# Designs tried in a protein design chat: VH-VL binders against q0atu2. Part 3

Target 1, 119 residues: q0atu2
Amino acid sequence: MLDKKARIRTSREYRNVFEKGKRLSGRFLIIYYVENALDNNRFGFITNKKIGMAVIRNRIKRQLRAIVREYQGQVKNKHDIVLVARAGIGKSSFEGMEKDYIAIMKKAGLFARNANKID
Below, E stands for the ipSAE of ESMFold2; O stands for the ipSAE of OpenDDE; V2 stands for 0.75 times the mean of E and O plus 0.25 times the DockQ between their complexes.

## First folded at step 5 (VH-VL)

Design ilu2 (framework fv_iluzanebart; at its last look DockQ between E and O 0.04; V2 from the best seeds 0.00; counts 0 for: pae E 11.7 > 2, placed apart)
Fold by ESMFold2, look of step 5:
Structure ilu2 (fold): chain C 119 residues (1-119), chain A 124 residues (1-124), chain B 107 residues (1-107)
Amino acid sequence: as target 1 above (119 residues)
Amino acid sequence: EVQLVQSGAEVKKPGESLKISCKGSGYSFTSYWIGWVRQMPGKGLEWMGEIYPGDSDTRYSPSFQGQVTISADKSISTAYLQWSSLKASDTAMYFCARDLYYDSSGYYEYFDYWGQGTLVTVSS
Amino acid sequence: EIVMTQSPATLSVSPGERATLSCRASQSVSSYLAWFQQKPGQAPRLLIYGASTRATGIPARFSGSGSGTEFTLTISSLQPEDFAVYYCQQYDSYPYTFGQGTKVDIK
């Protein structure tokens, strides 16, 4: 779903976001975010075994990736952003996760104003 | 649920090549690192290296750099460990294991699922 | 490269007793320390990660503590199934390294 360049992949990259970044909590999600030195955004996704079985955790990650891809054009450039699933996310609908993502990204100031306006 | 299934035991002679496999199922194969761990007979565990199948980023322990090749074929969810020329000292059990990313507490689970191991015996 | 040193090499303990296993890192690994259990003929099993967090399905009698360079695995009341070899591993810096193992034997 996301381009290779738009993914956080290494332990060092994740550690940098956790150690240097800001943290905001939503209803189902926590985001960590930090400005990067690249020309693009990168996204990471974390679940742990406390959420549920691997099938459930993988489903949650797939759903979150789909949500991020849907709104990626709206995100301000040059950020590394890690989405962390909270323990209660397993009962959330796709639409509930989507609403939470939008709210938390707006609160963080990460959505670009008028990015898709054409006229 | 999550499974790592390794290829069967091998009996080889010094100088022969070998490629052993580790097939992942029940999870997103391209989103986790796969590590390789050696255990020589009667000895402890040694981390050999790992690969991120999503883009083939590969990291080696200096002790194994240039001695083995770690690779993956994401189309069949399989990681590989390969020797071009086996030595008797390569006789060991070889495990693959999945490396989990950071959790919400800032620590991530490490090697949460392991393959069953592949015994490689190298003798004349 | 970070050297992980486990002590003792062998620990003889009676069932129902407390076992304490030590792991020392040659330099700080923060809390990126895992403990594994391995029985003969089996793959290792993750017990503890992040120095002190139990993996899913691990009984409460297993606990981990420490940070930096000194770490401890405690088994509060040994069960027959706990007699095995235990390894620590740091996963802070490449190359990730294991300790040499502590064998927990029945006394």
Scores: ipSAE 0.005, ipTM 0.550, lowest interface PAE 11.7, mean pLDDT 84
Fold by OpenDDE, look of step 5:
Structure ilu2 (fold): chain C 119 residues (1-119), chain A 124 residues (1-124), chain B 107 residues (1-107)
Amino acid sequence: as target 1 above (119 residues)
Amino acid sequence: EVQLVQSGAEVKKPGESLKISCKGSGYSFTSYWIGWVRQMPGKGLEWMGEIYPGDSDTRYSPSFQGQVTISADKSISTAYLQWSSLKASDTAMYFCARDLYYDSSGYYEYFDYWGQGTLVTVSS
Amino acid sequence: EIVMTQSPATLSVSPGERATLSCRASQSVSSYLAWFQQKPGQAPRLLIYGASTRATGIPARFSGSGSGTEFTLTISSLQPEDFAVYYCQQYDSYPYTFGQGTKVDIK
């Protein structure tokens, strides 16, 4: 699991990202992102009931956290990033989610310039 | 100044292979997706796919998946669209375009810069 | 895929008049909707992005509105150079589909 320091945890933190951040939609994910005043990135994860039952939602969150963790070191620093799972994500493969995440993060310009293995 | 310059018009026969190019300049080529759009004669625009030159991550429209290959050579800031075996139905104008750019408001300009287009004519 | 449907297919308008173009998405694309203008023999030109934001250099007479599934491009006072084909495109999700286009011609 992601380090506690790398997680958005409070409603205020989430609200800040939604109100001040930028938004970009992918096939399975919507990301909200904004610069923070910290020395690290923080990630948030949102799954709603449209995705499916709680078991499915929890699985999706687990998978998204795994994806974020894998590429965490390649993301530009000082960002709060919220991943919102879209309704269709429940039917996607892990690889599909990962590919979508990478694509969105690239379009958002959130990967570091020296980042590699992000495909 | 941001520019996308495409290769010249092509006249080919069915069954022939073809690779057309789109060269970007005036910006960080590896930091923006490059998309390809087909426009058959007298028809509308069709999104074919796009590539991220930084690592060659490529996305295709289902309609074009397996029909064409999109690639890029970041060392010369060039994206490519290629066919292994052309068909008469591939006759069309092909545009490349730079994908979205975000502004301070958080909105994204999508396909903000376009190449001039490459006309591909396939006939016996 | 998300299907984009534009209407009308052809819009005949006199110079100086208001032109209203519609674009409908088969499912919500939020505000990730762009409008393009294309003149014969030219590449498309971006007019509007984010459903309602004018691209750089685009005259104020062009405006976009809408969200979700219904979108509108408005040309408040049609100029001679505005006669062209207009396309909407969603970039909410892959594949990034275009509408079939609306031709704006002289009445």
Scores: ipSAE 0.013, ipTM 0.638, lowest interface PAE 8.7, mean pLDDT 89
ESMFold2 (binder alone), look of step 5: mean pLDDT 91; pTM 0.925

Design rec3 (framework fv_recibokibart; at its last look DockQ between E and O 0.70; V2 from the best seeds 0.00; counts 0 for: pae E 6.0 > 2)
Fold by OpenDDE, look of step 5:
Structure rec3 (fold): chain C 119 residues (1-119), chain A 124 residues (1-124), chain B 108 residues (1-108)
Amino acid sequence: as target 1 above (119 residues)
Amino acid sequence: QVQLVQSGAEVKKPGASVKVSCKASGYTFTRYYMHWAKQAPGQGLEWIGEINPNSGGTNYNQKFQGRVTMTRDTSISTAYMELSRLRSDDTAVYYCARDLYYDSSWYYEYFDYWGQGTLVTVSS
Amino acid sequence: QIVLTQSPGTLSLSPGERATLSCRASQSVSSSYLHWYQQKPGQAPRLWIYGASSRATGIPDRFSGSGSGTDFTLTISRLEPEDFATYYCQQYDSSPYTFGQGTKLEIK
């Protein structure tokens, strides 16, 4: 799992990202992102009932955390980033989610210039 | 009673700029992204871009990138779309349309309310 | 970008008849993000069907939407005079969020 310091945990923190940040839509994910005043990045994850039952939503959230964890070291510093799962993600493979994450993060310019684990 | 009221028709010369306004009422302005669309005479619709009224963050269709600027004034719940370096093929009706930003009940992204449209005519 | 092609361009029918409008996407579109709008002359578009098959608020049940992948359909089971307008499909699956060129449903 992600380090506690790398997680958005409070409603206030989520609201700040939604209100102050930018959004970008991918195939399976929407990311909301904003600069923070910390020396680390924080990630949040949102899944809604349209994705499926709680078991499915939890699976998706677990998979997204795994993806974020794998690439977190290559993300530009000082960002709060919320991943919102889109309706179709429930039928997506892990690889599909990963590909979408990478694509959307690249489009948002959130990967470091020297990132070496990017497709 | 959600309403989006746009500014009046504009006539511009090529090379000029136009700024269209969209005043929102009947809902919390900052809770909905505002989109802009173009409809040339007798043609379909084309997405121009979107703005987060709360943060001012924008995403543009790359077709309009470099010529379009979207802004907002939250104090009067008004969104603006400015298009510069106008040319004849910019002649169209421009619409503002709202879309939800994140809400626990948003499952679809669509444009549920539209402005009445603003005709912009570009002619020499 | 995803190109949406609607057919036919113009559909001439009489009140009481059945109308079938097609929207074909250049690539697969999630049903959740395929929408239909109705537009009458001199008016702004109005949300009509969302998520391929859900009627917007106030839309009569004579309207129905279906389809998946690249093929979507809007059906009007029995045309009423007020149904004659231009209908546009739209995808919100990927940016830019493109529209079809529209099908004009006119009175025969």
Scores: ipSAE 0.021, ipTM 0.729, lowest interface PAE 4.7, mean pLDDT 90
Fold by ESMFold2, look of step 5:
Structure rec3 (fold): chain C 119 residues (1-119), chain A 124 residues (1-124), chain B 108 residues (1-108)
Amino acid sequence: as target 1 above (119 residues)
Amino acid sequence: QVQLVQSGAEVKKPGASVKVSCKASGYTFTRYYMHWAKQAPGQGLEWIGEINPNSGGTNYNQKFQGRVTMTRDTSISTAYMELSRLRSDDTAVYYCARDLYYDSSWYYEYFDYWGQGTLVTVSS
Amino acid sequence: QIVLTQSPGTLSLSPGERATLSCRASQSVSSSYLHWYQQKPGQAPRLWIYGASSRATGIPDRFSGSGSGTDFTLTISRLEPEDFATYYCQQYDSSPYTFGQGTKLEIK
């Protein structure tokens, strides 16, 4: 769903975000984030087996990827961002996850400031 | 053994600042988030904020935003919390507490070790 | 902000009795992020129960935690003299992380 260059793919990349980054917790999600040395953003997703069976975890991953894709154009560049599903996310709706994502991304200051100007 | 040792009691006047230290030992200081909490006399606990001791990144409770600054010195495994523009209702015991770091199985997050507390008294 | 309301504020019992301490949340809290701490006068809080029902290392099996959603309980099956202290519930579900106001368990 996300372009491959916009994905965190290796264990080293994930570890860097956890060790060097900041974290913010919402109701259903935790984000870890850090500036990267690239010209783009990268996203990673983690669902723990304690959340549920593979069918449930795969559904949650698909929903989170869809949410990230919807808002990726608003995210400030040069960040690696890992979304971690919290316990209790299985009881959430897509809208609940979406609202949680928006709130924590705003609190993190990761949405770009927009200004309307005409020269 | 994991141990968090805080600096001694402080007496301050309103409007002053206080800086409390928390020296960690018995574990890798940079692998665990450090949190700070306030407990006013006879009252419950209030979360102030957290610091990633590796990066220095912080997240503060909005109630304390603008008055609190958390820092650390990794060379001596010490975290600091500075509270400015002190008021009488800042009189409290202040605790540092260690949070479990994510390591692929962190499913539970909680404060597993606490410092002994630092009494800060604000009086004129 | 999730408000945790503990009841009773003070619970006066004798050794050997059963104690039941309540923690009610203003919003649903995942049980994985509901914790209990014990605190004695002049001491720091100590982790007691985590994830609503799991005992921390070294905590006697007379302590049990339960609950989900908005209602959580700490139970002590037979009180020992060392169990008289204040107990706080805490949520790590939503920032800012919050504590209940405490239940003081005191000897009758």
Scores: ipSAE 0.133, ipTM 0.720, lowest interface PAE 6.0, mean pLDDT 87
ESMFold2 (binder alone), look of step 5: mean pLDDT 92; pTM 0.938

## First folded at step 6 (VH-VL; framework fv_recibokibart)

Design rec4 (at its last look DockQ between E and O 0.48; V2 from the best seeds 0.00; counts 0 for: pae E 7.4 > 2)
Fold by OpenDDE, look of step 6:
Structure rec4 (fold): chain C 119 residues (1-119), chain A 124 residues (1-124), chain B 108 residues (1-108)
Amino acid sequence: as target 1 above (119 residues)
Amino acid sequence: QVQLVQSGAEVKKPGASVKVSCKASGYTFTRYYMHWAKQAPGQGLEWIGEINPNSGDTNYNQKFQGRVTMTRDTSISTAYMELSRLRSDDTAVYYCARDLYYDSSWYYEYFDYWGQGTLVTVSS
Amino acid sequence: QIVLTQSPGTLSLSPGERATLSCRASQSVSSDYLHWYQQKPGQAPRLWIYGASSRATGIPDRFSGSGSGTDFTLTISRLEPEDFATYYCQQYDSSPYTFGQGTKLEIK
C-alpha cells in the first residue's frame, strides 16, 4: 500500500489537481497532474461506475496502486497526480494498464530523466 | 442551450498570425475542456489541441507545436486560438468544440458541441 | 498517430435504402472511444454516435454503430432525406485525436 503521505485523500486535494493541473489521456487512463509544495508525490485514484461493479472497480484500483508503487521512485518529485480509469480499463490486462501508465507518464514528462526501470 | 460562437472569417498573408475566438454560453465555461480542430477545404478534421479553461493549461498536437497558442478569458467565457507563421496550407475552417471536464459523472470523452467554424484564408 | 480510413469516399443512395459506412483504424482502437459525427455543408460537425455503438441524444433509431478493434461501421437502416451528409469517424483513444477523411452520403 502507498504511504499515507503519498496519497491524495481529501476532496479539496482532488479538486486542486483537477482545477489547476494538466490532463493527459491514455488508452486506459487519464492523468491529472500538478506541482505541489511538498517534498513528496501524492497519488489519487478514481474509477467510474461505468467500468463495472464495485468488485471490478476495487480490483482496478488495487492494480493501479500496484503500478504506481512500482514506479513511484522514478516519478519527478513535488507532484500531485490523479489517475482516472477510463471506461475501457475493465477489459484491460494488468500489463496493458502498466504500459499505458508508463506511456502517459513519459509523455507528461513526469518520469525522472535517469529512470532506469522504465521500458 | 449550449452555444459556441466563433469570430468571423479572416484573410491573412503568409507569415502573419490569426487569432480566432470562441465564446461559450449555456454552460459553466470552466467545467469543460475546449478543443480546436482544423478542416481544410474538402478534407477531414484535424485536432489542434485543447485547453483547460479553469487552469489555462494546454495540450497541443505536435504538428502545431510552436505555432499555436490557446488561451481563454473566463470573465467572458471565451476561448482563443492563435496560429502564427501562417502558410497557404493553413487555409481552413477552424472549429472550437467542448469536451467533458472530469467529474464524478464523467463517462466518455467526445466533442458534444461545436462552434460554427471560422474560415481562415491565407493568400499572397 | 492512429489513422482512420473511411470507405467509401462517396456513397450515392436513395431515400429508403440501407447505408453502410466503414471506418478502419491503423491500429486497434477501444470501442469506447470511437465516435461518429455528421456534418452538412456550411455547418459544424455534430456528435452522432459515441462509443462505437451509442447514439447521441436525439439521434434516430435507424442509425446504429458497431465494430471493434480496427474495423467500425455506421449503418443507416432506412435513409431519410435529412440523413444525406458527410460522416466522420473519430478516435479519442490516443493523442493526437484523429478523424477519418469522411464519407459523403449523397442522394442518388
Scores: ipSAE 0.048, ipTM 0.753, lowest interface PAE 4.0, mean pLDDT 90
Fold by ESMFold2, look of step 6:
Formats: structure tokens, sequence, C-alpha cells
Structure rec4 (fold): chain C 119 residues (1-119), chain A 124 residues (1-124), chain B 108 residues (1-108)
């Protein structure tokens, strides 16, 4: 799981990212991101009820958190980042979600200098 | 309640520019992406591009890249689309359309509200 | 870009008849991002069906959408006089977002 200070927690924090941030869409994910005034990154996760029942949405959130945790050390600091699961994500594989995340984060320029080494 | 009101019809000469406005009301202007579409007489709809009203970031259909500029004024909740170097096949109705602001439980990407359209006639 | 081809271009029917409108995509489109709009002359389009099969608020249940992959259908089970309009399919799966050319549903 992500450390609690690396989580976007309040409605105000989520709204700030949606209203102030940039949006990039991938196959399964949309990211919204904005620079924050902290010394660390924060991550938030949103699912769509069209994805499926709560158990399915919770599984998707856990998988996305695991992916973010795996790559968090490569993410440039001082960003609030919200991952929005697109409705079709429920039929994706973990690897499919992971590849989509890597591609989006690289396109956004949010991976550190070595982002070119991430496929 | 949600309303998008566009500027009035324009008649322009070839080579000129036109700037169409779209004033939003009944919602928080900066929370929804704004899109523009073209409909030539007797023809279907063609997507021109989108703007984030808060940041001003744009994404244009390649077909219009280099001739279109989308801007906004958040103080009056108004989006603008400017099309330059007009030619006769730019004669069309131009629409603004709102992208859906998502909720934590629902997210679909579709155009839920449209402006009334602005007829631009390019006549030589 | 994804090309959406609607057929027929014009569909002439009488009230009470069943209408079937086709939308075919040049490549696969997720059903969640395939939408239908209704437009009457002199009016802006209105969202009608979203996510291939979900009716927008206030749309009568005689309208149904279906399909997946490259083939999508809008069906009107029993035409009412107010249903005669042009219908556009639209994809939001891949930029540039594209519309079909429309099917004009007119009174025979």
Amino acid sequence: as target 1 above (119 residues)
Amino acid sequence: QVQLVQSGAEVKKPGASVKVSCKASGYTFTRYYMHWAKQAPGQGLEWIGEINPNSGDTNYNQKFQGRVTMTRDTSISTAYMELSRLRSDDTAVYYCARDLYYDSSWYYEYFDYWGQGTLVTVSS
Amino acid sequence: QIVLTQSPGTLSLSPGERATLSCRASQSVSSDYLHWYQQKPGQAPRLWIYGASSRATGIPDRFSGSGSGTDFTLTISRLEPEDFATYYCQQYDSSPYTFGQGTKLEIK
C-alpha cells in the first residue's frame, strides 16, 4: 500500500487536481496531474461504477495502487496525481494496466530522467 | 440550467479570420472541458478540438492545426474559437459542446450540452 | 483516425414501424465510448444513447442501442412522429474524436 502522506485524501485535494491539473488519456486510464507545494508526490484513485460491482472496483484500485507503488521511486517529486480508471479497465489484465500507466506517465514527463528505460 | 450561448452569425471574405464565442452558465466553467465541432451545410459533424478552461491547454484535430486557436476568459465563463485564413469550405455552423465532469462513481466521455451553433459564411 | 460509417444515409419509414440504424467503425471501438446523438433541423445535437446501450436522461425506452467492436446499432421499436430526425454515432475512444455522417430518419 502507499504511505498515508503519499495519498490524496480530501475532496478539496481531488478537486484541485481536476480543476488545476493537466489531463492525459490512455487506453485504460486517465491521469490528472498538477505540481504541489510539498516535497513528495501524492496519488489518488477514482473508479467508474460502470466498471462493475464494488468488489471489482476495489480489485482495480488495489491493482493500480500496486502498480503505482512499484514505480513510485521513478516519479518526479512535487506532484499530485489522480488515476481515473476508464470504464473498460475491468476487462484488462494487470500487465495491460501496467503498460498503460508507464506509457501515460512517460508521455506526461512525470518519470525521472531514466523514464526512457521504462518500456 | 446548464446553458451554452454562442455569438451571432458572421459573414466573412476568403482569407479573413473569425472568432466565435461560447458563454457558459449554470455550472462551474473551469470543471468541464470545452469542445468545438463544425457542421457544413447538409453534412455531418466534425470535431475541431478541445480546451481545458482552467489551464488553457488545447488539443486540436490535425486537420485544423495551424488555422485554429482556442482560448477562454474564465472571468466571464466564455470560450473562444478563432479560425484563420478562411476559405469557402469553412462555411458551416460551429458548435461548442461541454465534456462531462465526472463523479467518483460515474465517468463517461461524451458531449452532454451543446451551444445553439454559430453560422459562419465565407463568401467571395 | 477511426472512421464511422452510418447506413443507410436516409431511412424513410412511417410512424409505428421499427427502425434500425447502423454504425460501423474502421477499427474496434470500446462500447463504453460509442455514443449516439439526435439532431433536428436548426437545432444542436442532443445526447441520446451513451456507452453504446445506455439511454440518456428522458429518452424513451423504445430507443435501444447495442453492438461492440466495429458494429453498433440504434433501434427504435415503434416510431413516433417526434423520432424523425438525423442520428449521429460518435466515438470518444481515440483522438481525434469522430462522428458518423448521419442517418436521416424521415416520414415515408
Scores: ipSAE 0.019, ipTM 0.670, lowest interface PAE 7.4, mean pLDDT 87
ESMFold2 (binder alone), look of step 6: mean pLDDT 92; pTM 0.935

Design rec5 (at its last look DockQ between E and O 0.28; V2 from the best seeds 0.00; counts 0 for: pae E 6.3 > 2)
Fold by ESMFold2, look of step 6:
Structure rec5 (fold): chain C 119 residues (1-119), chain A 124 residues (1-124), chain B 108 residues (1-108)
Amino acid sequence: as target 1 above (119 residues)
Amino acid sequence: QVQLVQSGAEVKKPGASVKVSCKASGYTFTRYYMHWAKQAPGQGLEWIGEINPNSGGTNYNQKFQGRVTMTRDTSISTAYMELSRLRSDDTAVYYCARDLYYDSSWYYEYFDYWGQGTLVTVSS
Amino acid sequence: QIVLTQSPGTLSLSPGERATLSCRASQSVSSSYLHWYQQKPGQAPRLWIYDASSRATGIPDRFSGSGSGTDFTLTISRLEPEDFATYYCQQYDSYPYTFGQGTKLEIK
């Protein structure tokens, strides 16, 4: 349940992240991220047809939103972050996706320096 | 027009190091991973590792861990692979290869463009 | 690591014949990450089949790929002289990414 102001909503907002942002790849996810001019973070999510049918894609998006929501308080503010699901994500567990998210967010330096849950 | 142009052939003695370059043109260098592969004479392909040109982060094949270093210079769109403590079985053609990522409605995860290869000969 | 074993090592056939090249993985590989490359002597590899069964741009329809799990094949329905080369399968599923040892397709 991400708040509406914490969501990337428009094609222009997505393009800005892709055009100006950095990217990092994990096992199941790729993230794009860029600093924004807001006082909060915004998150976007992309799945495509290679992942599976709509039911599977919707399940994956819901799971990713839940993971982001759980850790959002540990993320450095003022970033737009897009999560792109890799084709193999449909065979991962929720815990596998969560571990991958933590790993790539640490590599990106996007967790606050005193975040207690990011071990 | 996507191009990957590698540095020229090298002859090295055992124990030396070699640094191969791969200059990219025709695309946004920092949006695609660069990979390196080895092909010894008459043999198949062996993946050495990859570099994320945005972060500089690398992942190496364990076989080469400790002897390989991959770097890049984003200002000139060039990736580098350095192999140290050379021995005769390092004689091979070394290729750089790009994987394709496309962030609109499609993406691919395979090597779509390859450099021409750089022959490294290790001879005493 | 995932080991890809190609068979046969060398396949000697004449133009017009059907060729079947096998790639067997030591563990399951998603078809979205199993690819085939063609390489001729003195040249860099070229992407030929991606996602197990999709032809790269400009690849003739006599080439087809199939398979899933641990068993994948590349089939050439009617060999042309230009098709004689070495073919490698490759997985992009897990680090380290690996190639099969190749099948050399030779003219009889």
Scores: ipSAE 0.064, ipTM 0.678, lowest interface PAE 6.3, mean pLDDT 86
Fold by OpenDDE, look of step 6:
Structure rec5 (fold): chain C 119 residues (1-119), chain A 124 residues (1-124), chain B 108 residues (1-108)
Amino acid sequence: as target 1 above (119 residues)
Amino acid sequence: QVQLVQSGAEVKKPGASVKVSCKASGYTFTRYYMHWAKQAPGQGLEWIGEINPNSGGTNYNQKFQGRVTMTRDTSISTAYMELSRLRSDDTAVYYCARDLYYDSSWYYEYFDYWGQGTLVTVSS
Amino acid sequence: QIVLTQSPGTLSLSPGERATLSCRASQSVSSSYLHWYQQKPGQAPRLWIYDASSRATGIPDRFSGSGSGTDFTLTISRLEPEDFATYYCQQYDSYPYTFGQGTKLEIK
């Protein structure tokens, strides 16, 4: 489970990221990211009804949290990052989500150039 | 009602710069991304880039990277697109368009409102 | 980038006829990210169909969108005089967002 301190938890925090942050769209994810004044990164996750039923949305959230957790150590520090699950993600594989996450994070400059899966 | 009003036609020489404005009204300017598109005469549309009017954050089409600068003045709900080092193939109508809105876990990812367009002619 | 190819380039039909416009993507595009716009001469594009099959506000039900993957279609069941215009498909799947080259629907 993602550490509580690594989570965006309040509506205010989410709004701040959406309003003040940058946006990049991947195939399955849109990321909004902004620098924070902390020493750690915080992640938020948003799924909407376009993705599918509640069971699917919850599954997607769990999968995204797992992905974020796995690559957390490779993300540049001092960022609030919100992952918005796009329509169609419910039909994607976990690997597809992971690939998209890595690609978009690299494009955003939040990953190191040679960031790879952590074994 | 939502309205995007762009600045008037421009005639420029090669190598010059042009700055097109897009004034928004009828909605909260800072809540929607603003996009710019290019349409050469008789051609289709080409996406130039987007700006978050609240933060000023931008994403550009790589094709225009280095020559395009998008800015905004929130006090007058106006977005700007500046294109530098103009060349003949920059002759086109340029449009601003409103984009994605996020509201309580819902978001819309299409250009629902467009400016009337600004003709930019680049000729020696 | 994702290239959208529309066909035909020009479609000449008469009022009352059925129009079928095609948009083919160079790679798979999620239906939720495929949109159509209508543009008339001297005017800005207007959102027409979004999410491949949803009509924008005020769009008559004679317009319909369908498709998935790489093949999308805009259909006008019975053409009205005001329907003659250029239609563009657009993908919002990935950067850079791209448009098709358009299909000009002209009156025969």
Scores: ipSAE 0.017, ipTM 0.709, lowest interface PAE 5.7, mean pLDDT 89
ESMFold2 (binder alone), look of step 6: mean pLDDT 91; pTM 0.930

